# VH-VL binders against ATP synthase epsilon chain (atpC), part 28

Target 1, 149 residues: ATP synthase epsilon chain (atpC), of Salinibacter ruber (q2rzv2)
Amino acid sequence: MADELTVDIVTPDERSFQGPANGVRAPGIEGSFEVREDHAPMIAAFGIGPLIVKTQAAHEYADMHNDRIIFATSGGFLEVIDNKVTVLAETVEPASEIDVERAESAEERAKRRLEEGVQEEERETHEAARDRARNRLRVAMGKVGTRQS
Key: E = the ipSAE of ESMFold2; O = the ipSAE of OpenDDE; V2 = 0.75 times the mean of E and O plus 0.25 times the DockQ between their complexes.

## First folded at step 18 (VH-VL; from a05 with heavy chain W59S L102S F103S W107S; framework fv_vorsetuzumab)

Design ctl (at its last look DockQ between E and O 0.04; V2 from the best seeds 0.00; counts 0 for: pae O 11.6 > 2, placed apart)
Fold by ESMFold2, look of step 18:
Structure ctl (fold): chain C 149 residues (1-149), chain A 123 residues (1-123), chain B 111 residues (1-111)
Amino acid sequence: as target 1 above (149 residues)
Amino acid sequence: QVQLVQSGAEVKKPGASVKVSCKASGYTFTRYGMNWVRQAPGQGLKWMGWINTYTGNPSYADAFQGRVTMTRDTSISTAYMELSRLRSDDTAVYYCARGTPSSKGFSSAFDYWGQGTTVTVSS
Amino acid sequence: DIVMTQSPDSLAVSLGERATINCKASQSVDYSGKNYLHWYQQKPGQPPKLLIYYASRLESGVPDRFSGSGSGTDFTLTISSLQAEDVAVYYCQQYRDHPFTFGQGTKVEIK
């Protein structure tokens, strides 16, 4: 039984969020999708992109509207059954903890290596690094908007 | 109807501890944080800290760090505040209040308050 | 800590007249376009009651004779026409940053 959606987000290193939610939006392999209360049972893969938890529960990482927490993720799996959402992610990083300068440098390095011509074995690695850095920068929009004081 | 009902008045000696309960009804307990605020006789309101009722993680005001413990029992929708090593200047009314404090500006209006628990510390 | 200072400490106003309470924060309570300031009313022997949130928004069930204004560091609570049931102590509170702090209170009474 559950009259509310609950969410548990974990990585191999730590548990990033556990609590009630109104919805979870993930960057699915075939497009962005959202799980809300009373969703049918499902397992879905997701890739690099923003992972968004909509919640009224207080949390240190909530955005400036106090309605959601935005993570940069590198991919994983999402399962929902009986209003319980379990997210097993490779990485998640809340917007407020993203180091913009490091993410800019990482993107720049990956772009230069790809432009210089890397061996075929290394190309996928540099493309993934570029895409992860771009996503972290995109998500960090909340980091800039949440640090005023 | 949202209600917060606190435990009854306590009389304690200096050096003792007190544990105040706050039972919530009329809403989903784990969707709102629980704050504790005290008011000494003839004085204003002082925030003591709050607890995330879903995770059980507390955050305490610096003035009370080391003497206060905030907990909850989700099975009975009840929050607790325990204050140790009581002094005569801990004599006050202690309130629980629904809301969620945040260092980054969560909306945290204290929209429902308990009736208050009077704690008297006799020197 | 953000220090909240109210003025006056006490205020006597005739029935039906306007009451004005000021609240000043030691630093801005604005964050992302919202002013994280609330007003509470506390009648004798009762817990505080929320009146106004985000500086100017009335809580449900609060009479429209209550209004809030201001931004940044300077805020005002106004009772346009004082009624007998409005005799109370009024507190401003910031919750932009921990620890959440209250003003010292303003006692409003009938002259």
Scores: ipSAE 0.007, ipTM 0.520, lowest interface PAE 11.3, mean pLDDT 83
Fold by OpenDDE, look of step 18:
Structure ctl (fold): chain C 149 residues (1-149), chain A 123 residues (1-123), chain B 111 residues (1-111)
Amino acid sequence: as target 1 above (149 residues)
Amino acid sequence: QVQLVQSGAEVKKPGASVKVSCKASGYTFTRYGMNWVRQAPGQGLKWMGWINTYTGNPSYADAFQGRVTMTRDTSISTAYMELSRLRSDDTAVYYCARGTPSSKGFSSAFDYWGQGTTVTVSS
Amino acid sequence: DIVMTQSPDSLAVSLGERATINCKASQSVDYSGKNYLHWYQQKPGQPPKLLIYYASRLESGVPDRFSGSGSGTDFTLTISSLQAEDVAVYYCQQYRDHPFTFGQGTKVEIK
């Protein structure tokens, strides 16, 4: 039997990651959740936040502790079947690929709009934009926690 | 074309520190990790660690943990490796080496190398 | 740590003959059909040069007389017809798990 997960992270545009892992943490709608070895079959949606792949495998996106690979995502679905974790994300950005200046600008733009006062339907859009930008910045800086999403 | 140019040879006393630089050109510096590998005279290759050039997060081999510091300056596309508390067995040629991308997101092969920096530690 | 062991330590081969270098990993470096095993050539006074990546993929610019094969724990670098310029030390390297490790090297000479 497999003693680790096989993880595959894809977007409509490309495959962002494929490799072994000891666990995958995703920003679930009802809070962050983690998949480990021998996890029961599951399909779950996730939202804006960090996707964290726990692994000692060599990877250029690994953090300074060599135990995690962190991606910023805007949401998607995660499927677990027989120790294979398939992540179908709308967007996935490893820290090294995040445009920090763009994210900063995006955050400020969204914050400004929210401060000016907007219609309810527009507020949700700007809040999402703000959250995506903040997430990108946090991931880029390696400042990710266990906050529920 | 991709090029990695390292700083010149160093002669140090035991207990001192050495900082080697590796200037990258011909590609987007922050899209590729930078590895450091050393080779003692007449010996094989030994991986020391690597650095995420975008985040600045390094990863070190246990053998060098606590003595090595890898950094980068993105403004000049330069990676640095500093080794402290030098001893005679640190005498070696030190290489920087770039990792490669792949169709699946990452290739761990080192496709470009610096010319090497000779560090001599002697009393 | 994954220990890489090459064999032989040195090899003398006649010009035009086949040279074979083996590399054994202490544990599998394969994942989902991808072997995180690479081969390098190093000539005296020069940095290493990538020859083969992911066990069997030929690096651009490398002559096709070089080839790599194997999976899991056992790998082979083959020079189908040894040329004078092929005299060098060859290293295998795993990049499957941290820390990255190299074989001890195989010196290839002309017989």
Scores: ipSAE 0.000, ipTM 0.581, lowest interface PAE 11.6, mean pLDDT 88
ESMFold2 (binder alone), look of step 18: mean pLDDT 91; pTM 0.927

## First folded at step 19 (VH-VL; framework fv_vorsetuzumab)

Design m01 (from a05 with light chain D30L; at its last fold request DockQ between E and O 0.83; V2 from the best seeds 0.83)
Fold by OpenDDE, fold request of step 21:
Structure m01 (fold): chain C 149 residues (1-149), chain A 123 residues (1-123), chain B 111 residues (1-111)
Amino acid sequence: as target 1 above (149 residues)
Amino acid sequence: QVQLVQSGAEVKKPGASVKVSCKASGYTFTRYGMNWVRQAPGQGLKWMGWINTYTGNPWYADAFQGRVTMTRDTSISTAYMELSRLRSDDTAVYYCARGTPLFKGFWSAFDYWGQGTTVTVSS
Amino acid sequence: DIVMTQSPDSLAVSLGERATINCKASQSVLYSGKNYLHWYQQKPGQPPKLLIYYASRLESGVPDRFSGSGSGTDFTLTISSLQAEDVAVYYCQQYRDHPFTFGQGTKVEIK
């Protein structure tokens, strides 16, 4: 399958990926969704989870066996128009760049806060922190599913 | 502080076009979507569409598809809304409103609004 | 499109009394535990002002006499003690799906 999409993944700080792809999978609110060639114009929010770029192009972060590049993301927006996919996210981390120890510590810290009985208004913050950490760990360890919505 | 300053009142003939500007300040322009909402005299609010200020891609309400053009100039943090083939029922106050943070994964309310631009369409 | 319907269209309330405005969505605006519904206040000659977002969260700077409740399709804006400066038109809006539709508005006046 040819790489018919042009993908641009950007955070406020850097461009995480730019190049051809044949598919992009993002963690939507109602499950993962995938964008392929000739996808209708769309703008969609996505949450904490793995962002997967399927590409035949060589990349230092790619799983060359599966032709996949997997990123951990904290959420953002995916926009596709005319086979141009733009991903805007707060954080995007390739699996190979994830600090596992930091993520483990972050998860434990968040879990402790939640167990201490924080106020309801702070619970979401800690839950999000926990989920981000867990996502980083999952992505780093290659524990990413392929389920689509 | 966040401010949205719109261009001045317009008087147009039917069939003409109007272009309203919205200059943003007090925040990073390309990190938030910009919405446009209009309000006819004595009527409610109607969402027209929004523009992804980062990509420049607009997303229009169906009611305005084909007549509205939303653009932005990132160099001066300004959004534009052009409405063509004007009719008398396009007479309204047009607002720009800051919307969704584009790098965060959720849709959000319009937290800051321009002062509005009155567009009058009359023969 | 998600249609937003407010009730009543107009409301006259005495100073210091409770004002209640209802908003009904034609379909649920609840996603992942959040209601994508917000309330605006618009005074004459002014742009709308955000009051409440996510159905019940008070926007910064808004007096606590304003509150929002509800979930799914039915929502309520409450002014616990109406003040003179609260005379305005109030709008609900969903931002779950495009287009981000508004209710028709509720005019609140002093009785």
Scores: ipSAE 0.872, ipTM 0.926, lowest interface PAE 0.5, mean pLDDT 94
Fold by ESMFold2, fold request of step 21:
Structure m01 (fold): chain C 149 residues (1-149), chain A 123 residues (1-123), chain B 111 residues (1-111)
Amino acid sequence: as target 1 above (149 residues)
Amino acid sequence: QVQLVQSGAEVKKPGASVKVSCKASGYTFTRYGMNWVRQAPGQGLKWMGWINTYTGNPWYADAFQGRVTMTRDTSISTAYMELSRLRSDDTAVYYCARGTPLFKGFWSAFDYWGQGTTVTVSS
Amino acid sequence: DIVMTQSPDSLAVSLGERATINCKASQSVLYSGKNYLHWYQQKPGQPPKLLIYYASRLESGVPDRFSGSGSGTDFTLTISSLQAEDVAVYYCQQYRDHPFTFGQGTKVEIK
């Protein structure tokens, strides 16, 4: 029924993005997947990775050379019904707002904790912290190619 | 403390509808999905579906599609399940149960349950 | 749909003896390093209560005599020394993906 998606990306503290899109790509556990116009109703879990909103609309986070907005996310749920996409996640950071030094520090801290040993119950948490930090760094690095020339 | 309090027992005739409420307290209502499960006399647990309490979108089990409506009112932290065109085999205890933390990215257990609402369908 | 099958349907065990309940899934519930399998206890006249999550993790307040084990498609709930208060119906449930399905239940009684 629609030519265009409406996208709402929300964390517990704020709405990180609202606007039109032609696609939303999320980091599914078994591989990335994309939602486009007229997608069947679906709700899916996704993991740590880049969340990409493909949009023609101007936005402060938009990649002016590639017509997309790239977010680092902690994982969450993506729900689509009737061309409305709602993304719920604990953290969502646009590439331009990632503090590279803090992300590097977070990765190193998690690596040290894992190397020094942790109880089995806590290992998953520290691995997630490392993986989140690495993803934030990857997403931040992708922005470098969009502001040249 | 997390608590789910359901509405009281109902007696209905075949063909009628019933609407069961589930009031949540002790946590942020819109951060967790709400499931509905029923148990007919002497039988096991049957999942009916759940509602994403943030979006208000329900996700129904196939067996109940077309007869069940799940809604919520975030202003009073309450979920609702309405079952229409009741028949005698809908006689059961109906439970609400807190489920998936909606912002975490994994499906979760039903860690808190309501006390149950007995619905009796009798002509 | 992932079908959950428990065995036995009913079990009578002497006080202080071991009770063992098996649960088999029609497809693996192991995903991303975790087994999406729960156990619930339902005592007469009460709502179900979460007992064990992710196959082997005890919920808060559950006695040490309860344990869960298994991976993939085959899971076991064990009560190492049955007590009178353990008389209940026990259900396994998968929650890897929709629809969330329960086993048919296993009734545990004192012999």
Scores: ipSAE 0.781, ipTM 0.873, lowest interface PAE 0.6, mean pLDDT 89
ESMFold2, look of step 19: ipSAE 0.759; ipTM 0.870
ESMFold2 (binder alone), look of step 19: mean pLDDT 92; pTM 0.935
OpenDDE, look of step 19: ipSAE 0.824; ipTM 0.917
ESMFold2, fold request of step 21: ipSAE 0.753, 0.766; ipTM 0.858, 0.869
ESMFold2 (binder alone), fold request of step 21: mean pLDDT 92, 92, 91; pTM 0.934, 0.930, 0.929
OpenDDE, fold request of step 21: ipSAE 0.870, 0.867; ipTM 0.926, 0.925

Design m02 (from a05 with light chain Y95S; at its last look DockQ between E and O 0.86; V2 from the best seeds 0.80)
Fold by ESMFold2, look of step 19:
Structure m02 (fold): chain C 149 residues (1-149), chain A 123 residues (1-123), chain B 111 residues (1-111)
Amino acid sequence: as target 1 above (149 residues)
Amino acid sequence: QVQLVQSGAEVKKPGASVKVSCKASGYTFTRYGMNWVRQAPGQGLKWMGWINTYTGNPWYADAFQGRVTMTRDTSISTAYMELSRLRSDDTAVYYCARGTPLFKGFWSAFDYWGQGTTVTVSS
Amino acid sequence: DIVMTQSPDSLAVSLGERATINCKASQSVDYSGKNYLHWYQQKPGQPPKLLIYYASRLESGVPDRFSGSGSGTDFTLTISSLQAEDVAVYYCQQSRDHPFTFGQGTKVEIK
């Protein structure tokens, strides 16, 4: 019986990764967590942060040691059952495809809106935009590692 | 306009099964989870579980584990709940309710509800 | 399981007066600064209707005489000026953890 973990990472518009892996790390609300082979059935929310697929398979999105693929994500759900992981998220962007100038601009716009004193109804939206942009910059610059939960 | 339309009332004998359908319209069916909630006569609401309509994987409340099966058919935007080995205390109104936006990363309220399906279990 | 307890079980309020319903969770329903606590109204023969989500946010189409407050384990639904159409059973519900759970309900009637 095959015990290999398989991973599908999906946004509403596309599938960002599909293939075998030996682990998936997601930015859980209470801290980063990892799913590996033979994990019990689980569904979990995760927030803005790095989503890491640990794989030894060659892939165009892999890091310099070909050991993992790092995505910036807006948050979503991770579901695992029978060694199949499905990640559903609004945005999932591999490090190599992040437009740094666009992420910098997005952060500056969000910070400006928050400084202007946006109405309370919109504050969460602008804070999320700022946090997404910051995360995209961190992922693009290879600064993914120790996290402050 | 979001709408959830459930199948009609059912009368069953103890030991039988019932399968309730919930047809969704007005939104992308696979972007929101579908919950099932029941309400016995004169009583409150009890959550039975939900189905991830994208993956098709159900997540059941412990009280119903082993007797409930939740499925969906994405081609007709329809969720199903089947309850087996019925007992008289399964007599209730059964609701489907739209829940979690599956791509957003936060659990949500149940913003749209079906009209309810009355299931009566009598000997 | 997070047990949701409402008080009172029933409440009679004169038309135009304030109604207050309390909901207490057996453990915090806060998750990363958001309170996963929601309020529903159910009139006889109808499905529940969402009134308030995440403790204090009004659902679209809900009159602003309804308001929600509280955090952590203690929450309140307030109807500032009771109308005849507000006669119903009100439920709080948490969505922080599976299983999702409802309070036992509070029946609101006109005095």
Scores: ipSAE 0.738, ipTM 0.883, lowest interface PAE 1.0, mean pLDDT 90
Fold by OpenDDE, look of step 19:
Structure m02 (fold): chain C 149 residues (1-149), chain A 123 residues (1-123), chain B 111 residues (1-111)
Amino acid sequence: as target 1 above (149 residues)
Amino acid sequence: QVQLVQSGAEVKKPGASVKVSCKASGYTFTRYGMNWVRQAPGQGLKWMGWINTYTGNPWYADAFQGRVTMTRDTSISTAYMELSRLRSDDTAVYYCARGTPLFKGFWSAFDYWGQGTTVTVSS
Amino acid sequence: DIVMTQSPDSLAVSLGERATINCKASQSVDYSGKNYLHWYQQKPGQPPKLLIYYASRLESGVPDRFSGSGSGTDFTLTISSLQAEDVAVYYCQQSRDHPFTFGQGTKVEIK
């Protein structure tokens, strides 16, 4: 029997996923990275983007091909030790549960604030908000190509 | 308020081990990484590593790999750093320092520090 | 490893005068406009204290006479008007990559 990863994805509020997987793709700060079986121990930060769990196991959040579970995340940390992948993220939303209208509104609000002109510290906040919203929309629409954080 | 309180001064012989504790309060212990930094007398700061307090997974600087062990007890919000095979050049003040929010996607500064633990290694 | 180099090693400044400390990283500590460079103050017998985080953000409770600037590889800590209580060793530190590394420190004294 082939070895596989054990993946645990948690937020401060809940566990979003726990189970076997063939791989995990996260939006790293220098681009998306993928963890597969027998990956060397690693700690990595990741940002806003799609978090993808590749698994053949049946899951309620599996995509239409039933081989991936796609989440929208706002960032966090991913650890790999002995084929155990632990993801700690502020937010994790499965594609199917993303409120598209809410995300659209959030994007527009953030864009508006940025257009109005804000101080540098505030700018970062609004940019992050915009990017989170856009990510939610992309994930919801199944647009999860390579994205840099 | 956030506080980090470390264990008391230690005097050890070469070859021995020392275990320093760092008790955290005033925040959710498992939401922030804990760093360890040491400072030899009259010298600068050297980062030793950090522990993910949520998972318990440590990440060490290469200089200490194989000789340092970082652990935590979440029930009492305490981090530990054990240094083995002590030698004279391990004489230093050892600090714990709160670091990165573990559920955020960035590496942060060390915003709170323990008072330091003096470890003296002498024959 | 990212090597952090401060200059000068020591600085003597008159009370009320400006103190400037430089920190240079061997490689960029910037990512997406955020510089993972921080400044600490350490007084004798005390642990380090965070002064500036992410190059230019003033830590809560720190007097506004302290400021940080710079980006990429070159950074500066400025004390606009040196006070007696500012006598200390100052360290820059990067958190862009592991291992996290500190500058060698700059000792600030009163002239």
Scores: ipSAE 0.833, ipTM 0.921, lowest interface PAE 0.6, mean pLDDT 93
ESMFold2 (binder alone), look of step 19: mean pLDDT 93; pTM 0.955

Design m03 (from a05 with heavy chain G33A; at its last fold request DockQ between E and O 0.80; V2 from the best seeds 0.80)
Fold by OpenDDE, fold request of step 21:
Structure m03 (fold): chain C 149 residues (1-149), chain A 123 residues (1-123), chain B 111 residues (1-111)
Amino acid sequence: as target 1 above (149 residues)
Amino acid sequence: QVQLVQSGAEVKKPGASVKVSCKASGYTFTRYAMNWVRQAPGQGLKWMGWINTYTGNPWYADAFQGRVTMTRDTSISTAYMELSRLRSDDTAVYYCARGTPLFKGFWSAFDYWGQGTTVTVSS
Amino acid sequence: DIVMTQSPDSLAVSLGERATINCKASQSVDYSGKNYLHWYQQKPGQPPKLLIYYASRLESGVPDRFSGSGSGTDFTLTISSLQAEDVAVYYCQQYRDHPFTFGQGTKVEIK
C-alpha cells in the first residue's frame, strides 16, 4: 500500500514524526480509530495508549518494525484534512526511548497515591498517571494489541 | 492573566461582510482552540465554530457553513472570524472564547472570553 | 444535535435562600466516565463566565456557594445562599459532541 497520507506528530516540546504514511492509528477514548487514505475530514480526541504510524517509506526511526512505528502517547488530538494528518499530543515517546524503570516507579507512585483515599479530582490525576506509566511499559515491551476502529 | 481582546463594534448593511478580531495574551496561543459564540439581543448563546490555532484548520457549525471563515495569525496571537452575506438576524454580540487545550486528549469548557463585539446589520 | 433544556426559564429567590436550576440534555453527555456539561454565568453587559466544568467542578475564583451535580442527561446548578451579585442569566452547555450547544438560559433575580 502506497503512502498517501502526510503525517505530522507534534508535542509542545518537539516534532516527533513527519513524513508519508498509509495509516495512523490512535487510541480513542472510547476505542482506537485509524485514519487511512481519503479519510473524511475529522478532528478527534485520543487518550492514553499506543499511537501507530504505518509507513512503507524509508525512515530513520530505530523503532520501525514491519513498516510500523509505535509511540506511547498520553493523549491529544488527531486532525485529518485532505490526507494531511496532524497529531497534537502532550507526550509522544517511541518504544526505544522509554525509561522502563522510571515508568515502573511512576506506576507504583500513582498506585500508592490512589490507596491514600484522595479526593475525586486528585484520583483522576493519579489514575491518569498510572495509566500513562502502564502504557509506557506496554509499548516499551512490545505488548501492543491490534485494536480495530 | 489570560486576556482576549476583541475588535470594536461594527455596523454593516445586509449583504456585506464583517471581520472580527480576537487578540489573545497571557498564554501560548497555539495550544488552545479558539471558539466563536454569538448572542442575538435578548437571546441565548449560539456556538459558531472553532479554529485549531496550531494548524489553522476551522470547524464550523452547520448553520454557518459556507458563510463563516475563521482564521488566525500566530505571529500576533490573533484569531479572526469573518461572516459574509450578512442579514438582519446576524445582529448580535460575537464572542471569542478559549476552549480545548489542543495538546491534551480531552474537550474542555470555555474558560476565558473576549469582551464581545457588537455587530449590527441594518438596511 | 444534542438539545439542552433548562428549567425554569426564570427564577426569583430571596436573598440568602437556595436557588436551583436544572439542565436536561436530549442525549447523554457522558464520555468515558466524564460528564461534559458546563455552567456559565452571564451578568448584564458582560460576557459569560465559567462557573462549573465537568458537571461538578468549581472553576477557580468562583464562590463555593455555587455547586453542580448530576450525570448523564440530568444536571443541576445550585446556589446555596443567593447573593445580590448573583443576579444573572445562567447557561448550561454540553461539550460532548459537535455542535456544542447551550441551554436557553435561566434568569435568576432577587425576590
Scores: ipSAE 0.839, ipTM 0.918, lowest interface PAE 0.5, mean pLDDT 93
Fold by ESMFold2, fold request of step 21:
Structure m03 (fold): chain C 149 residues (1-149), chain A 123 residues (1-123), chain B 111 residues (1-111)
Amino acid sequence: as target 1 above (149 residues)
Amino acid sequence: QVQLVQSGAEVKKPGASVKVSCKASGYTFTRYAMNWVRQAPGQGLKWMGWINTYTGNPWYADAFQGRVTMTRDTSISTAYMELSRLRSDDTAVYYCARGTPLFKGFWSAFDYWGQGTTVTVSS
Amino acid sequence: DIVMTQSPDSLAVSLGERATINCKASQSVDYSGKNYLHWYQQKPGQPPKLLIYYASRLESGVPDRFSGSGSGTDFTLTISSLQAEDVAVYYCQQYRDHPFTFGQGTKVEIK
């Protein structure tokens, strides 16, 4: 499919990706959704999960097969207008750059805090940390594609 | 200390335009949506739309589509709302209100409001 | 549009007594496990102020005599012991879908 979308993926600290695409798939709470060429103007929230940029362009982060770049994300907003897709999220990590040992440690810490019976005000924070760590592990271990430099 | 300071009161004739400013301080301006809400005398609150302060793209309520323009200037942390082809029923107090943190992935309440700008439209 | 209907339109309550304000949405405001229903207080001559977000969470600096409850389409704001400073108009708001609509307001006065 032709790459008619322009995609910017941004965190507060940096731009994590900029490039052409033929699709962007995001982990909506009501199910994953995909934006393709000529999508109507939209802004949508998405949660913790894999963010997938489908592209025919060569890229350092691309999967060797399937012509896609897979990121682990903490959740954020996707805005599309006139074939420009802007993704704003607190964290976005390409699969090849995820530190598996650090993600395993983060999951274990969160699980331990939840097992200790944390106060209700803290529970959502620890559940989010656990879920982010699990997603990072799934992205890193299930499909890890880095291009030859 | 989060603060939203709006421009001063305006008196306009029917058919004119008005541009209200909202200067933000005490936080990173481009990390939060900016909403505009109006309140006619003795009436309730009516949402006009919001601007994605990072991208600069506005999202308007249908009732104001075609008459409202929302913009921002990130270099001075200021949002603007311009309403054109004014009519007498546009007489109201106009508020800016900080909304959704744009990088979090959930819609949020309006936690900080400007002091309001009174716009009077009369012949 | 999600229509937000408050009841009553006006409420007179004696000092120290409980005030209860209801808000009904024309469709569910649940999303992602949260109720996108917020409450604002507007005192005479002032801008609105956020009181309660996500139906039941108290904003910082708001007295604990204020509380919110409910889910789905039916929500309640309660002032457990009304004080003179609580004279205001109270608005519910949904932030589930555009346009983000407010209820018509409930004026709370001292009886």
Scores: ipSAE 0.772, ipTM 0.870, lowest interface PAE 0.7, mean pLDDT 89
ESMFold2, look of step 19: ipSAE 0.729; ipTM 0.861
ESMFold2 (binder alone), look of step 19: mean pLDDT 92; pTM 0.937
OpenDDE, look of step 19: ipSAE 0.825; ipTM 0.919
ESMFold2, fold request of step 21: ipSAE 0.748, 0.723; ipTM 0.864, 0.858
ESMFold2 (binder alone), fold request of step 21: mean pLDDT 92, 92, 92; pTM 0.933, 0.936, 0.938
OpenDDE, fold request of step 21: ipSAE 0.832, 0.830; ipTM 0.916, 0.916

